VH-VL binders against RecQ-mediated genome instability protein 1 (rmi1). Designs and how they scored, part 3

Target 1, 235 residues: RecQ-mediated genome instability protein 1 (rmi1), of Schizosaccharomyces pombe (q10160)
Amino acid sequence: MNQTTTLSTELTELGVRVQNRWLQSLLDYLAKKHSTGANTTPQLVMQYLVASDIRESTTSEGAAPYIVSEQHNVRIENTMLLQIVRVREIGISIVNQLEYLNDLEELKKLKGQKVIRLVHDESGDEEQNDDDGLTEAQDAVQKGSELKKMCRLILEDSNGQRFWGLERKPIKGIQLSTKLGTKLLVKNVLVRRGVLMLDPNNTTILGGSIEEWDKDYFPKRLIEELKGELSKTKA

## First folded at step 4 (VH-VL)

Design s27 (from r7 with heavy chain E100D; framework fv_roconkibart)
Fold by ESMFold2-Fast, scan of step 4:
Structure s27 (fold): chain C 235 residues (1-235), chain A 123 residues (1-123), chain B 112 residues (1-112)
Amino acid sequence: as target 1 above (235 residues)
Amino acid sequence: QVQLVQSGAEVKKPGASVKVSCKASGYTFTDYYMNWMRQAPGQGLEWMGWINTNTGDPTYADKFQGRVTFTLDTSISTAYMELSRLRSDDTAVYYCARVDGYSSSWYDAFDIWGQGTLVTVSS
Amino acid sequence: DVVMTQSPLSLPVTLGQPASISCRSSQSLLHSSGYNYLHWYLQKPGQSPQLLIYLGSNRASGVPDRFSGSGSGTDFTLKISRVEAEDVGVYYCMQALQTPYTFGQGTKLEIK
C-alpha cells in the first residue's frame, strides 16, 4: 500500500518516475523471492528498473516532448529518462571499425586456446607466444577505448518516441560496446535539427540493459549491421 | 550464443564435499538468477535453490539448507554449487539453469540449462 | 509447498496420433496479473530439460506448432496434435508462483 508511494517519491528525487502498476508487480515479485519484512530500498528498485523496458516501467512524465527534424536551438530544461536503442561511432570509418571488431573476436578465440595449452603444460615453446597473447589482449582493450571519437545514438523515451543523440564531447561509458537498453538521464539539453546535443554536463549514465535487445549483439550482430551499412554506401 | 557449461562428473565417498561449476556465456551474467536442480537416477527434478547473480545473495530450499552453498565468480561469469556431508542418496545429475531476474518479465521459466554434472556417492 | 501431480505417468502413443498430459496443482497458480505461473519442460533421453511452454499456454522459441498448453488455476493440459519420433522423452510441469519451485513427477512419452 504505502510502500509504493514512499518508493515512488524517493525514486522521483533520483530523476526516475515509475509506473505504480510496475512497482507493485515488482514488490509482489520480491515478496515471492524473499522473506516477508525484507527492506526494499530505492537502490534495489533501481537495479530492476535499469534492466527494464522504460516504456513499461516508467511514466510519460519522464518522456521527451515531441521533437521534429526541423527544430533547432530549442532547449529542453526538464530531465528526461531515455534508453539506448543503437550506438554508432561516426568519427571512425566503418572499415576500420570492422577490422577492430573482427580482430577483437579473433583475439578472444586465441586467448582461449592458449589457456588450455598452459593447463596441460605441453606448450613450453609457446611461452613467448602466451606473453604476446596477453599483451595483445591488453592492447585490444586500450585500442577499443582509443577508437572512440564521437558517438551518435538512437534514444527512446517512455512513450516509445525515438530521437537522434549526438555526442558533442566524450561521455565516459558511451561507446560501441555500450549495452543496448542502457538508461540515460538527460537534463537541460540543446536540440538542433531534431538531434539531442549530449555532453558530460547534461548526460548521466544510469547503466543497465534490455537483455532481449542486447543478446548476442556485441560484437557479432553489430559486425553484421555495420557490414550491411557499408554495403549500402559502396553499392 | 547463449550457453551454460558445467564441470565434469565426480565420484565421492560418503561424508565428502563436491563443488560443481556452471560457466555462463553469450549474455550478461548479472541480469539472470542462477537456479540449481538435481535429478536422482530414474527420478524427477528437484529444485535446490537460486542465487542472485547481481548481489550474490543465495536462497536455499529447506531440504538442503545447511549442507549446500551457492557462490559466484562474476569476473569469469561462473556460479558454483557446493554440497557437503554427502550421502548415497545425493547421487544425482546436478543442473544449473538461468531465470530472468532483473527484467520486467518475472515469470521464472528456466529457458537455458547446463548439460548436467553426474555426482556419484558410493563407498 | 505446492504439490504438482501429473497423469498419466507413462504414455505410450502411436506415431502420428495425438497425446495429452495433465498437470494439477494443490493450489491456484493464477496470479493477480492474470498469468498462470505454470511451465512445461521436455527432457529427451540423455539430455537436459528444455523449456517447451511458459505461463500455461505460450510456446517457447523454436517449439513446433503441434505443441499447445491450456488450463488455468489448478488444472493444466499439454497437448501434442501429432506425435513425432523426436517427441520421445519425459515431460514435466513446474509451478513458479512461489518458492520452493516444484515439479510434477514426470510423464514418460513412448512410441508403440
Scores: ipSAE 0.013, ipTM 0.513, lowest interface PAE 7.8, mean pLDDT 83

Design s29 (from r7 with heavy chain S103T S104G; framework fv_roconkibart)
Fold by ESMFold2-Fast, scan of step 4:
Structure s29 (fold): chain C 235 residues (1-235), chain A 123 residues (1-123), chain B 112 residues (1-112)
Amino acid sequence: as target 1 above (235 residues)
Amino acid sequence: QVQLVQSGAEVKKPGASVKVSCKASGYTFTDYYMNWMRQAPGQGLEWMGWINTNTGDPTYADKFQGRVTFTLDTSISTAYMELSRLRSDDTAVYYCARVEGYTGSWYDAFDIWGQGTLVTVSS
Amino acid sequence: DVVMTQSPLSLPVTLGQPASISCRSSQSLLHSSGYNYLHWYLQKPGQSPQLLIYLGSNRASGVPDRFSGSGSGTDFTLKISRVEAEDVGVYYCMQALQTPYTFGQGTKLEIK
């Protein structure tokens, strides 16, 4: 049974061209892990694929066909598989983004603790002003759902080429909290001044992440990166 | 910081069931398989099985098939091990440990372990 | 099932001296990939096990270089070049070539 060829063909229909050596290594691993009769589907392979580094798991056939930064007003007809290196919100000031992210981090700290504020406040003679802090944390959640105007991405292809992608229309699932290493299928995309013009019609989010990139990233390391960018920005 | 935090000690009578939790933090929960092991007092380690945290598909060691159930609550990055029809020889410290399932290294080495949950089964 | 056998089961060692633990598998753990699916764990008193060596010879993150693993196929060795007080505990080898994953009986390292 030529399972590697069959799976490669089926994955190609999904827009993904895997390296034969990577796929064979995965099949060998799955056979080892399941001592009898591993039934490997394209869907199972995709679960491993979206957690991989596409520079190691996929072929150059899914890569950008030329140096993207050198192109302007050119359409890339072919389907590319790309992974997200960074997400930035460029339609909202860094100051407002930091306010939202700091509030979100505070909210996560509060949720990590078993705090029954209402019961405690009603039982005591003294009322703490923590309600104001919790209200601000709740506003941060509301701001989060509204903190999306236009994202700019750093994208990477299977050859390691990095280039910009700009959200021209809102794409569901692209936001500051999108995991680093998330995989995108991009097809029939316009390149303007070296930037991919992304919209819901040309972009499909496959999901996933690269743990090494995303570990402890949102929101803590993102806050640190944005503070650094803010401090170096010219007035 | 990457860590696995398990629920507290349990004391059960023979025939009862116990459910141990294992909460993950500091990494993408669904990128790793969760394994369960146990260790009877003064004895060695015994593998009970694993669960694919992305699909929810469990694999059980033959000895525990039919008595153990692995489940997940991905919304809180938590895995559960429920052992039913408890016997006195089920008295052990139960451990969860992650394995690098989807990340591409595929070594099946347990790099992070929970602190353990003592389950005592006595009449 | 793959049977894992450790020796010795009890290992008294003087501080600063070397220690060696053997692990034997009932079948080869060498996979077609070239890897030996044999890992070593240390369980310190009152603590959970921790990974020391993976794939026969690779040190896990944070593990001091005085720990080393060697061997291939069915015979593996864990060596500590200079035993420290913090090394006290039970050492386990584990095969991860096939399910069910199986452990050796454990080797208790004690200071004499």
Scores: ipSAE 0.382, ipTM 0.696, lowest interface PAE 2.6, mean pLDDT 86

Design s3 (from r7 with heavy chain S104R; framework fv_roconkibart)
Fold by ESMFold2-Fast, scan of step 4:
Structure s3 (fold): chain C 235 residues (1-235), chain A 123 residues (1-123), chain B 112 residues (1-112)
Amino acid sequence: as target 1 above (235 residues)
Amino acid sequence: QVQLVQSGAEVKKPGASVKVSCKASGYTFTDYYMNWMRQAPGQGLEWMGWINTNTGDPTYADKFQGRVTFTLDTSISTAYMELSRLRSDDTAVYYCARVEGYSRSWYDAFDIWGQGTLVTVSS
Amino acid sequence: DVVMTQSPLSLPVTLGQPASISCRSSQSLLHSSGYNYLHWYLQKPGQSPQLLIYLGSNRASGVPDRFSGSGSGTDFTLKISRVEAEDVGVYYCMQALQTPYTFGQGTKLEIK
């Protein structure tokens, strides 16, 4: 009991208000997984929280205080906990984005083949080292900020309300490769025509993801979504 | 595509050590615990332990405590299992497999396995 | 340690017939969450094990609906409604209620 209260207090100080039932369920799970609940730290709980669905794990206190899409030129001063449903780059054409993403996918295939064919000694056309490994594709994705101009997000609060967020200034960690379900704390944010105006001063990235949402998403499912969006504009 | 790729087969003499690698790709390495199992020829599966890939903290099954060491190189998304003081009855296929560490699904099921590494210990 | 016992250890079946494998644990695998931490794996000849059923009764992604799991506490059953040639291999139950994780001895399913 006391451990649940202490952890709730610590998490509240980090801007997160957890459901007591969710926290107790996690403590029960951790007790079996680690054969004791005594080893549970606020940092460990936070790792599970950022991997959770905030509709299930957090209270409405961190939700948007009204229907965001109906608001015009209003400031939300309170801190909201939100999770990312989708990321789109609106400052770069879909055609150019698809070219970049297809190149990343092909690069991943080549690295996979090289790992499988470890004994293959053919030099010349391939200049990849085993030490660089398959992480090079991930590094290229992180360097996708070179193709980054302005991201638009679909965000979701603890009540399941979905609304738009627009990156008005670059926020480190927000890009096409940002995992779905990533958690954000947003405070003192301006709402214009139902859209949250995001910048580094009002947005803190907590990290995490929702595995069910992010499974096979980047870049494969993102490519398919963008092809679909491009087809609609061409038809 | 989510994969775990292990190092190749090893032949060792009794008393030697063997180090098997398990390279992860297609997912965030530190979101999953990495488990190690082995299977002697014609025998069943035996769990050896796991390592928390985020903290680096290993947990070993009592039978292997003192002979096995789990380590990580997070920069290349790779886990290692080193077994020392090898005996002929350590001859087995060694597997790595992931289990969710920080996901919403608290199932503790091994959904992705490596292809296995045969370690033969003979004089 | 939790001891897992499978029966039968050898299961010859005719193609298209049903098959049933039993798994018994030395203690209840039912957690306070309501979940039974019992999973089933299939190891096809020369391959790594693959997850079939998790938490007693849930089919893993890509697993055909001819596979089903049932049971609670200490007694669990894996059923195949219509055995196909690709189902040949060794089936293992595993408990994940507590470490060390432990497996049954395995049930070898063979076509007659």
Scores: ipSAE 0.540, ipTM 0.793, lowest interface PAE 1.8, mean pLDDT 87

Design s30 (from r7 with heavy chain A109Y I112Y; framework fv_roconkibart)
Fold by ESMFold2-Fast, scan of step 4:
Structure s30 (fold): chain C 235 residues (1-235), chain A 123 residues (1-123), chain B 112 residues (1-112)
Amino acid sequence: as target 1 above (235 residues)
Amino acid sequence: QVQLVQSGAEVKKPGASVKVSCKASGYTFTDYYMNWMRQAPGQGLEWMGWINTNTGDPTYADKFQGRVTFTLDTSISTAYMELSRLRSDDTAVYYCARVEGYSSSWYDYFDYWGQGTLVTVSS
Amino acid sequence: DVVMTQSPLSLPVTLGQPASISCRSSQSLLHSSGYNYLHWYLQKPGQSPQLLIYLGSNRASGVPDRFSGSGSGTDFTLKISRVEAEDVGVYYCMQALQTPYTFGQGTKLEIK
């Protein structure tokens, strides 16, 4: 089991603390796939880790050291490994987000051959719609850009604790289309009113996803979730 | 939707080489290993090997080592199988199929297969 | 290599009747994880194989509930509770416990 010890040490230097049983299972699996006894690298283990559920693959040492929602103006100095449960854009109204997402879903359908064949050229007709001109969301979709101002995340640690993270400065790779289960390392982060204050200096995106969580999520299921949130806001 | 689309049928003479392509769409190409199988007319399935789509590292079944080469072009989500020094008993339908490479489940089943490429080796 | 043996190789069945196919491995396919690394595939005439059952007993997505898998270690069974016309084809078991992955010879199911 010397290989497990060496890999665990090297992974810890990368900010990741794996469960011994998970790592042993992965090594056994990899040995069965190789025709020779090739050495497993920390980089290869990381590829499997970012596709895993950290509640099953990592230890509590990478978890939040206390109940985050109960803290105010406290700095978590240690490095935490977290996975993204949900992404929400709080700097743009839900109505405008739904407009963008519905347009995006329609464009994805249009890229299909059958939908493209349904496009009609009405050169002789002037159609009057309720809308006057392009909205900001429609313009962004047409230009291939995503609407982004400030994201709020639901994050989960290896113990299953869930808490909020707020994007205080833009973090590349954090947006509505970010896959559910994406892993990130957070270090030296300030907690205000039970929320992690995230920025590019304290947040590193490792990538990955959890297929069960992300399957058919963006934009279809996200649209459904936002419609539900909008209806509760109106009440 | 997930699709694996293979290149068209090939007719080759003994001693030649054949290169079959398998173009993936509808998923993240590098998250799944690509496996290759073949099936001679009226016979069963035979596993040839797999390639790790993230690292490019291939693993070949002993029977095919030295004659088969698996390669990738990740920019177009395409895997290739090249079989050299063809013999008449290499006549078969060749299939690509994916296996989830990075899941914690590691079940190693083929959930999606290409449509197959018939390679006929005749003089 | 792990040798996979299927029985019968030819299975004529009356429409609506049950069918059963056996698969035996030369060594145990039960992993320390508790899973049996045995999968079943169906190849319809002129088509690619398609996944039916994985890890011994789990139905793949879209597979009708009339298909079931059972067994552990070296002895496995695929059952069809009521055979339908669309079930015609060759059924293969495969072991994925170790490379090289190996398949049974195939069982050809025909309507009589």
Scores: ipSAE 0.006, ipTM 0.511, lowest interface PAE 9.7, mean pLDDT 84

Design s4 (from r7 with heavy chain S104K S105G; framework fv_roconkibart)
Fold by ESMFold2-Fast, scan of step 4:
Structure s4 (fold): chain C 235 residues (1-235), chain A 123 residues (1-123), chain B 112 residues (1-112)
Amino acid sequence: as target 1 above (235 residues)
Amino acid sequence: QVQLVQSGAEVKKPGASVKVSCKASGYTFTDYYMNWMRQAPGQGLEWMGWINTNTGDPTYADKFQGRVTFTLDTSISTAYMELSRLRSDDTAVYYCARVEGYSKGWYDAFDIWGQGTLVTVSS
Amino acid sequence: DVVMTQSPLSLPVTLGQPASISCRSSQSLLHSSGYNYLHWYLQKPGQSPQLLIYLGSNRASGVPDRFSGSGSGTDFTLKISRVEAEDVGVYYCMQALQTPYTFGQGTKLEIK
């Protein structure tokens, strides 16, 4: 009887305001899926929410206010639920990013090959090679680490409003490989000229993705997007 | 590429236990439920249960409850199925398969399957 | 438990000819969402099952147009318009309306 009200209240405390019609549809689905009498918790609802499109699953109460590029400094005190449309690395040249992404793709193609396996686990090149000669991209690939300095995001709210987010300080989980549709909670954020100034204190990563957006995106489609951006810069 | 890779064939005596692994790659392990099925030689498919890879909560089919245990090691994107007190009629190929659980549509279809693990129980 | 019944259990077919497989459920698989929670799988010799058709009539990614699914409620049909050599195997319907998920007995399609 009261389950939708209780769940809505608990989700609101987590910063998420779901559409009642979406929640009821999910509960009907979960009753079918877990016909053995599984208990529906806020955490279980969140698993489905972060895989959803928040334009369809959440209410405008969690949406961003109208953000204008003419605004010099404004604070948005309320908690906003946002989904990531795009991630770009602006602290590293597009040329270096493409080198990293192409190398990563080649490494994946050669996975299981003895040569790549030796390089990945224990190189066997006697490790006396001069690592100072490696580019940042080459070093990152060899160590299995992400190439990361400062990310710029395109974010979207429950009303479909899109705006910029800039990483002022490193945020764990925000990098080029971050899945499209990943959900963020942003609270008490400063806006400078229409851009949200993100840092670990005002940004919580909920995770998730939108499969239709993220399918075959990293690194293949990202590489194609970056090549397009590079060609416009050089032309 | 999305794939599920299972551990190799096992031969066990009645009364023993067997533990089959299923290693996922090419997708986010915790975004999909992992289901287990088996198929006795020349017979049809039988569903054994699933595990929610995000919470670790398993659900077992009544026939197997008390003898089967589903577990996870999320650090290596691997699910495990352990079947205890083996009988000769447990001889089967055991499969893991992912279920689309969280995406829009909620189909509950098994879109990716492991290659199968033959477990032979003989005396 | 929902009981799934397939017919025929053995289906010898000449190459290039059509084939059809029936699947019946002991109760309606139509959910309040409007979906029929019935899926079709193909198990080729020596291989794992693979998804062919989901939610009664939707073709899975990479599945040729010669495969089609139809039906609603308790009666479902899988049709192959023109059987090819690679279509040999055992076809299974499965209900996913409620746990435990249950499969039909399987239909073995073979070339004669």
Scores: ipSAE 0.550, ipTM 0.795, lowest interface PAE 1.8, mean pLDDT 86

Design s5 (from r7 with heavy chain S105P; framework fv_roconkibart)
Fold by ESMFold2-Fast, scan of step 4:
Structure s5 (fold): chain C 235 residues (1-235), chain A 123 residues (1-123), chain B 112 residues (1-112)
Amino acid sequence: as target 1 above (235 residues)
Amino acid sequence: QVQLVQSGAEVKKPGASVKVSCKASGYTFTDYYMNWMRQAPGQGLEWMGWINTNTGDPTYADKFQGRVTFTLDTSISTAYMELSRLRSDDTAVYYCARVEGYSSPWYDAFDIWGQGTLVTVSS
Amino acid sequence: DVVMTQSPLSLPVTLGQPASISCRSSQSLLHSSGYNYLHWYLQKPGQSPQLLIYLGSNRASGVPDRFSGSGSGTDFTLKISRVEAEDVGVYYCMQALQTPYTFGQGTKLEIK
């Protein structure tokens, strides 16, 4: 009781309202896993929370109010905890995005082949300049700042309600490669026709993911989703 | 492709140390704990401990406490197990295996295993 | 430490017949969460162990439906409804309720 109340209060100060049953389950699990008497801190709880589905781990008190497309210009002053369902880049053509992502997928495959070769060729006294070159090429491709213009997000609250979010200004850490299930704290946000207007002043990225959503997603499944979206549009 | 690839077989003399590596690929290394097990020839499996790949904090089974050290190199998604003051009864195949660290429900089941590393301790 | 006991230790089976392996723990593996922290692994000759069943009764990805797990608390059973040649190997139960994690001594399944 003591520890659950203290942790719950400290997490609420961080903008997170956890389900009592979820927190108790976590504490019971941690007692089992770390039998040596490691104390549970808010930091440790946050590591587990950002890997959770907030529909299961958090209360409706942190959820968004009912948002409708008819609401033209409404401000939500309270802090909401949201998780990212999808990220799309709307400022760059799908064709250019697919070219970039296909290049990343190929580089990722080549990196995997290099790892396998290390197992077979490790006994040799050989130059390894190829490994450095592959890493540099991949870093250069990922560094394409020109491929980030404006992201549009599908966000989900603790009640499962989904909303559009739009970057009004660039938010560091929001891009096509952002993991699905990443947690955001959104505060004092303007809503225009049902869309949350996001910027660095009203959005804090907590990190994390939902493994089931993100598994094999970037860039493979994202490429397939974008191909599907491209095929629905006029040539 | 999710894989754990371990270093090759080792032959050591009693009193020496051995360091076995386990390189992960195809998943986010820091989202899973890495466990170490061993299996003496013709015998069953024995758990040695785990390491939290996000924090670097190891937990050792009492039998190995003081002789085993778990370490990480997160830049290359690799975990290491070093066993010191080797005895002939340390001859075994050593395995690494991952376990979910943070995602619920917390199963503590080993879903992916390395191929094993045979360590032979003989004079 | 939690002691895990398997029976039988040796299980010769005719192809196409059912097989059953028992696992007993020295204390309950039922956690306050409602989960039984018992898992089953198969080690085929010359290979690493592979996960078959987790949390008592859930099949791991890719495991054929002829494999099933049952039980709760201290008594658990792994069943194969129709044994195939590829099922040959050593079967281990493991408790993950508390550290140190402990395994049963293993059951060697052979085709007779």
Scores: ipSAE 0.394, ipTM 0.688, lowest interface PAE 2.4, mean pLDDT 85

Design s6 (from r7 with heavy chain S104Y; framework fv_roconkibart)
Fold by ESMFold2-Fast, scan of step 4:
Order: sequence, then structure tokens, then C-alpha cells
Structure s6 (fold): chain C 235 residues (1-235), chain A 123 residues (1-123), chain B 112 residues (1-112)
Amino acid sequence: as target 1 above (235 residues)
Amino acid sequence: QVQLVQSGAEVKKPGASVKVSCKASGYTFTDYYMNWMRQAPGQGLEWMGWINTNTGDPTYADKFQGRVTFTLDTSISTAYMELSRLRSDDTAVYYCARVEGYSYSWYDAFDIWGQGTLVTVSS
Amino acid sequence: DVVMTQSPLSLPVTLGQPASISCRSSQSLLHSSGYNYLHWYLQKPGQSPQLLIYLGSNRASGVPDRFSGSGSGTDFTLKISRVEAEDVGVYYCMQALQTPYTFGQGTKLEIK
């Protein structure tokens, strides 16, 4: 029919079923933004979709077929589109996680101070100052890899249903620093005691985030959340 | 802290080229378009164009087409503006500013600006 | 190109008094979404512009409630209910309905 119908069909082949109203709104917006007639591709629409809230941008066709938390030993064979609400590392103590995250927070502060210093000091030795910052960043990245054991996720579907997902096997791209609102395609997944059993064979990471959820979250607000969880455990 | 940090002031002779950098931090670089503006001494703001930080595709205002080039280095979250064949009337403060590219709010407002780079063109 | 016209260009104001700046566009900035793609920026002396008001009437984060924006289509107004010393600078309206994005010529607000 028209461009909306063609794009909807092509997005469905990618595992995404968009709301027609959302897609039309996006096309109207892109027409004003790109006055010179840029062609809208499925890839461009996907970039906007992964930055969206799937409760508003996608249909119930990609949602969980029942209340996940009430199920045990049930397989969901159909593909679900989900967004990440929270990531937790459950294979490492909260105390050890807080030590790592506090180190990252201090590294971020140090990097910010170096940027401010460079602007104010008008130094020509930027390469030398940058070398120190890069070394510290590399150490932080290495520590991140060492602290990954087993992540548990709070996931949300297009109907706003929230439920747990557990890494049964390591999935590349899922870690404490994974952005809130990141989109996942999950297919042929086993539900055990209300939890989705995730592995690389049943989970595809599409990427993205929801800016409002992720702003100032890692590591500052995550540290605050973990301190709260630790306090409840210690009583 | 979300910020855009630009390279330092430049003094160039007519006919030369200048390349200004704009380094982003505190947000996902590829989620926002990067816009470039300039302001001649005592004058108003003039939009030069934008670059899609995800695809690398630039759009230039007609006045600057053929003299300006926008480029990216995504690995260091940095955008560049190169202006060639400089004239004395190119003397201005050059600004980078982000506009949301993929956020669902779609406001197209410049919420974060760089500090500006003074480019002086004199003989 | 959409032409943006501001008035007045120079605005001397006594501390604590109200101030008002007008912005007119050569064509309607009202989009099919219902939004007016008109934004207001403040450039303090020696500083970069900062966002004050977006989409005609929405106050940007951290902007005091003494600032308000109004208008629709081609005629917009920025009001400051009680001018403070920190409000000095040049105010610019900008249309974001279509590229090229265009600015008004600026209004310089000065105390006394």
C-alpha cells in the first residue's frame, strides 16, 4: 500500500511488530527533520525503536502469552520482544560489587577532572594526559570482565508485564553496565518457577536504551540501589 | 555529567583550513545528532549543518556546502568540523551542540552546547 | 528558509521588574503532532547558549519558574516575571520545524 505498510512488513521479518500509530508519528517527524527527502529504511526505524518504550511503540504480538511469574516448566516457543528494567550480578557478593562500582565512580570523576583541567590549563601535552586516562579505563574494563559470573534481569514486555530472566549461560553484552531499556528478542525459552532461562541460543540483543531510565544510573544509582539491598539483608 | 568539550582557539591566514573538534561524554554519542553553529563577533547565531552520529551522514547548510566537512571518530565520541578556504568573514566562535536523534520525545532542541572555539582569520 | 524576527533587540530592565520578548516566524511552526517547534535560548556574556524553553512553552530542566513561554503558529513570547541579575545576556528564539534551523537576531537584556 504505502510506506507505513512496507516498513511494518519488513520490521516483522526482523522480529519487531510496531504500533501503526507510533510508526506514522515517526514518519511525520522524520519528514520535518529531513526536509531534503531522506529515504526511511527499516534500519533507521530500528534505531528509533530501540530508543523507544516498547509499551508505546510495539504491539502485544511480541508480549509474553501469560503471567510468567505463575508458570513452572513451561516453554514459550514464540519470539518475545523485551526491554531490560534492571541487571543484577547474583554470582558475586554485593560487597565485592560495591567495591568495584565505587572504583568505577572514582575513575569517572578523575576522567571528568582531567577534562576540566585540560580546558582551563591550555596545555599542548594532551597525548600524555590522555595516556594516563586510557590506562585507567582499560583497567576498569578488565575488572568488569572479571566480575561477571551470573546476571539476573528484570524484563518488561509490550504489555508492561515484568518478570525475571536468569543467565543460564553467559550472554555477550549482558553485564552490570548494560543500559536500562536495552531490547532483547527471546525465542524458545524455558520458564522455571516464574523465571526465563536465558542463554546465547535463545536470546538476541538488539541494543538501545530508554534515556529516562538510564540517565545517571550506572554506576551512581546502581550503587545506591545495591546499598539498599545490602541493608535489607543485614537488617 | 553530560558535556561537550571543544578544541582551543585558532588563528589562521586567509586561504588556510581549520579543523575544530567536539568531544562528547556522559551520554551515548550515537543517540544524538551533532549540530554546528557559528557566531561572528557581535552578531547572532547561524546554523551550519548537522551529522548523524550513528550513520556518519552529514547535512550542510547551502551557504557552507563545498567548504565545510563534518566527520566523526565514534571510538572516542568526537565530532569534527573542517572549514576550508578561509576568509576574514569566517572569523567567529564555532559551537557544537547536540540534538536528540533517536529519543522518543523528538523535540529537536539543543539541550547541551560545547564551550565554543574562536577562529580568527587574519593576515 | 524560515525567517525569525525578534523584538525588541535591546531591553534595559530594572531589577525585579517584568520583561517580555517577542518572536515571529515567516511561516507557522505548528506541526501535525500539535507541537510548535520554537525554542528559546539564553547566552550569558562570554558563555555558550543554554536552553530555556522548548516547544513553545515547556521550561527546560533547572530553569526557574519566573521564565515562561507562550504563543502558537507564527507569534511567540518569552516572559520573565521578575528579572534577576543572573538573567542578563542575549535571548534567541529558534525554529526547529525544518532545516536549515534558523535563529532570531537576538534580544540583549541589560540591567538599568
Scores: ipSAE 0.507, ipTM 0.786, lowest interface PAE 2.3, mean pLDDT 86

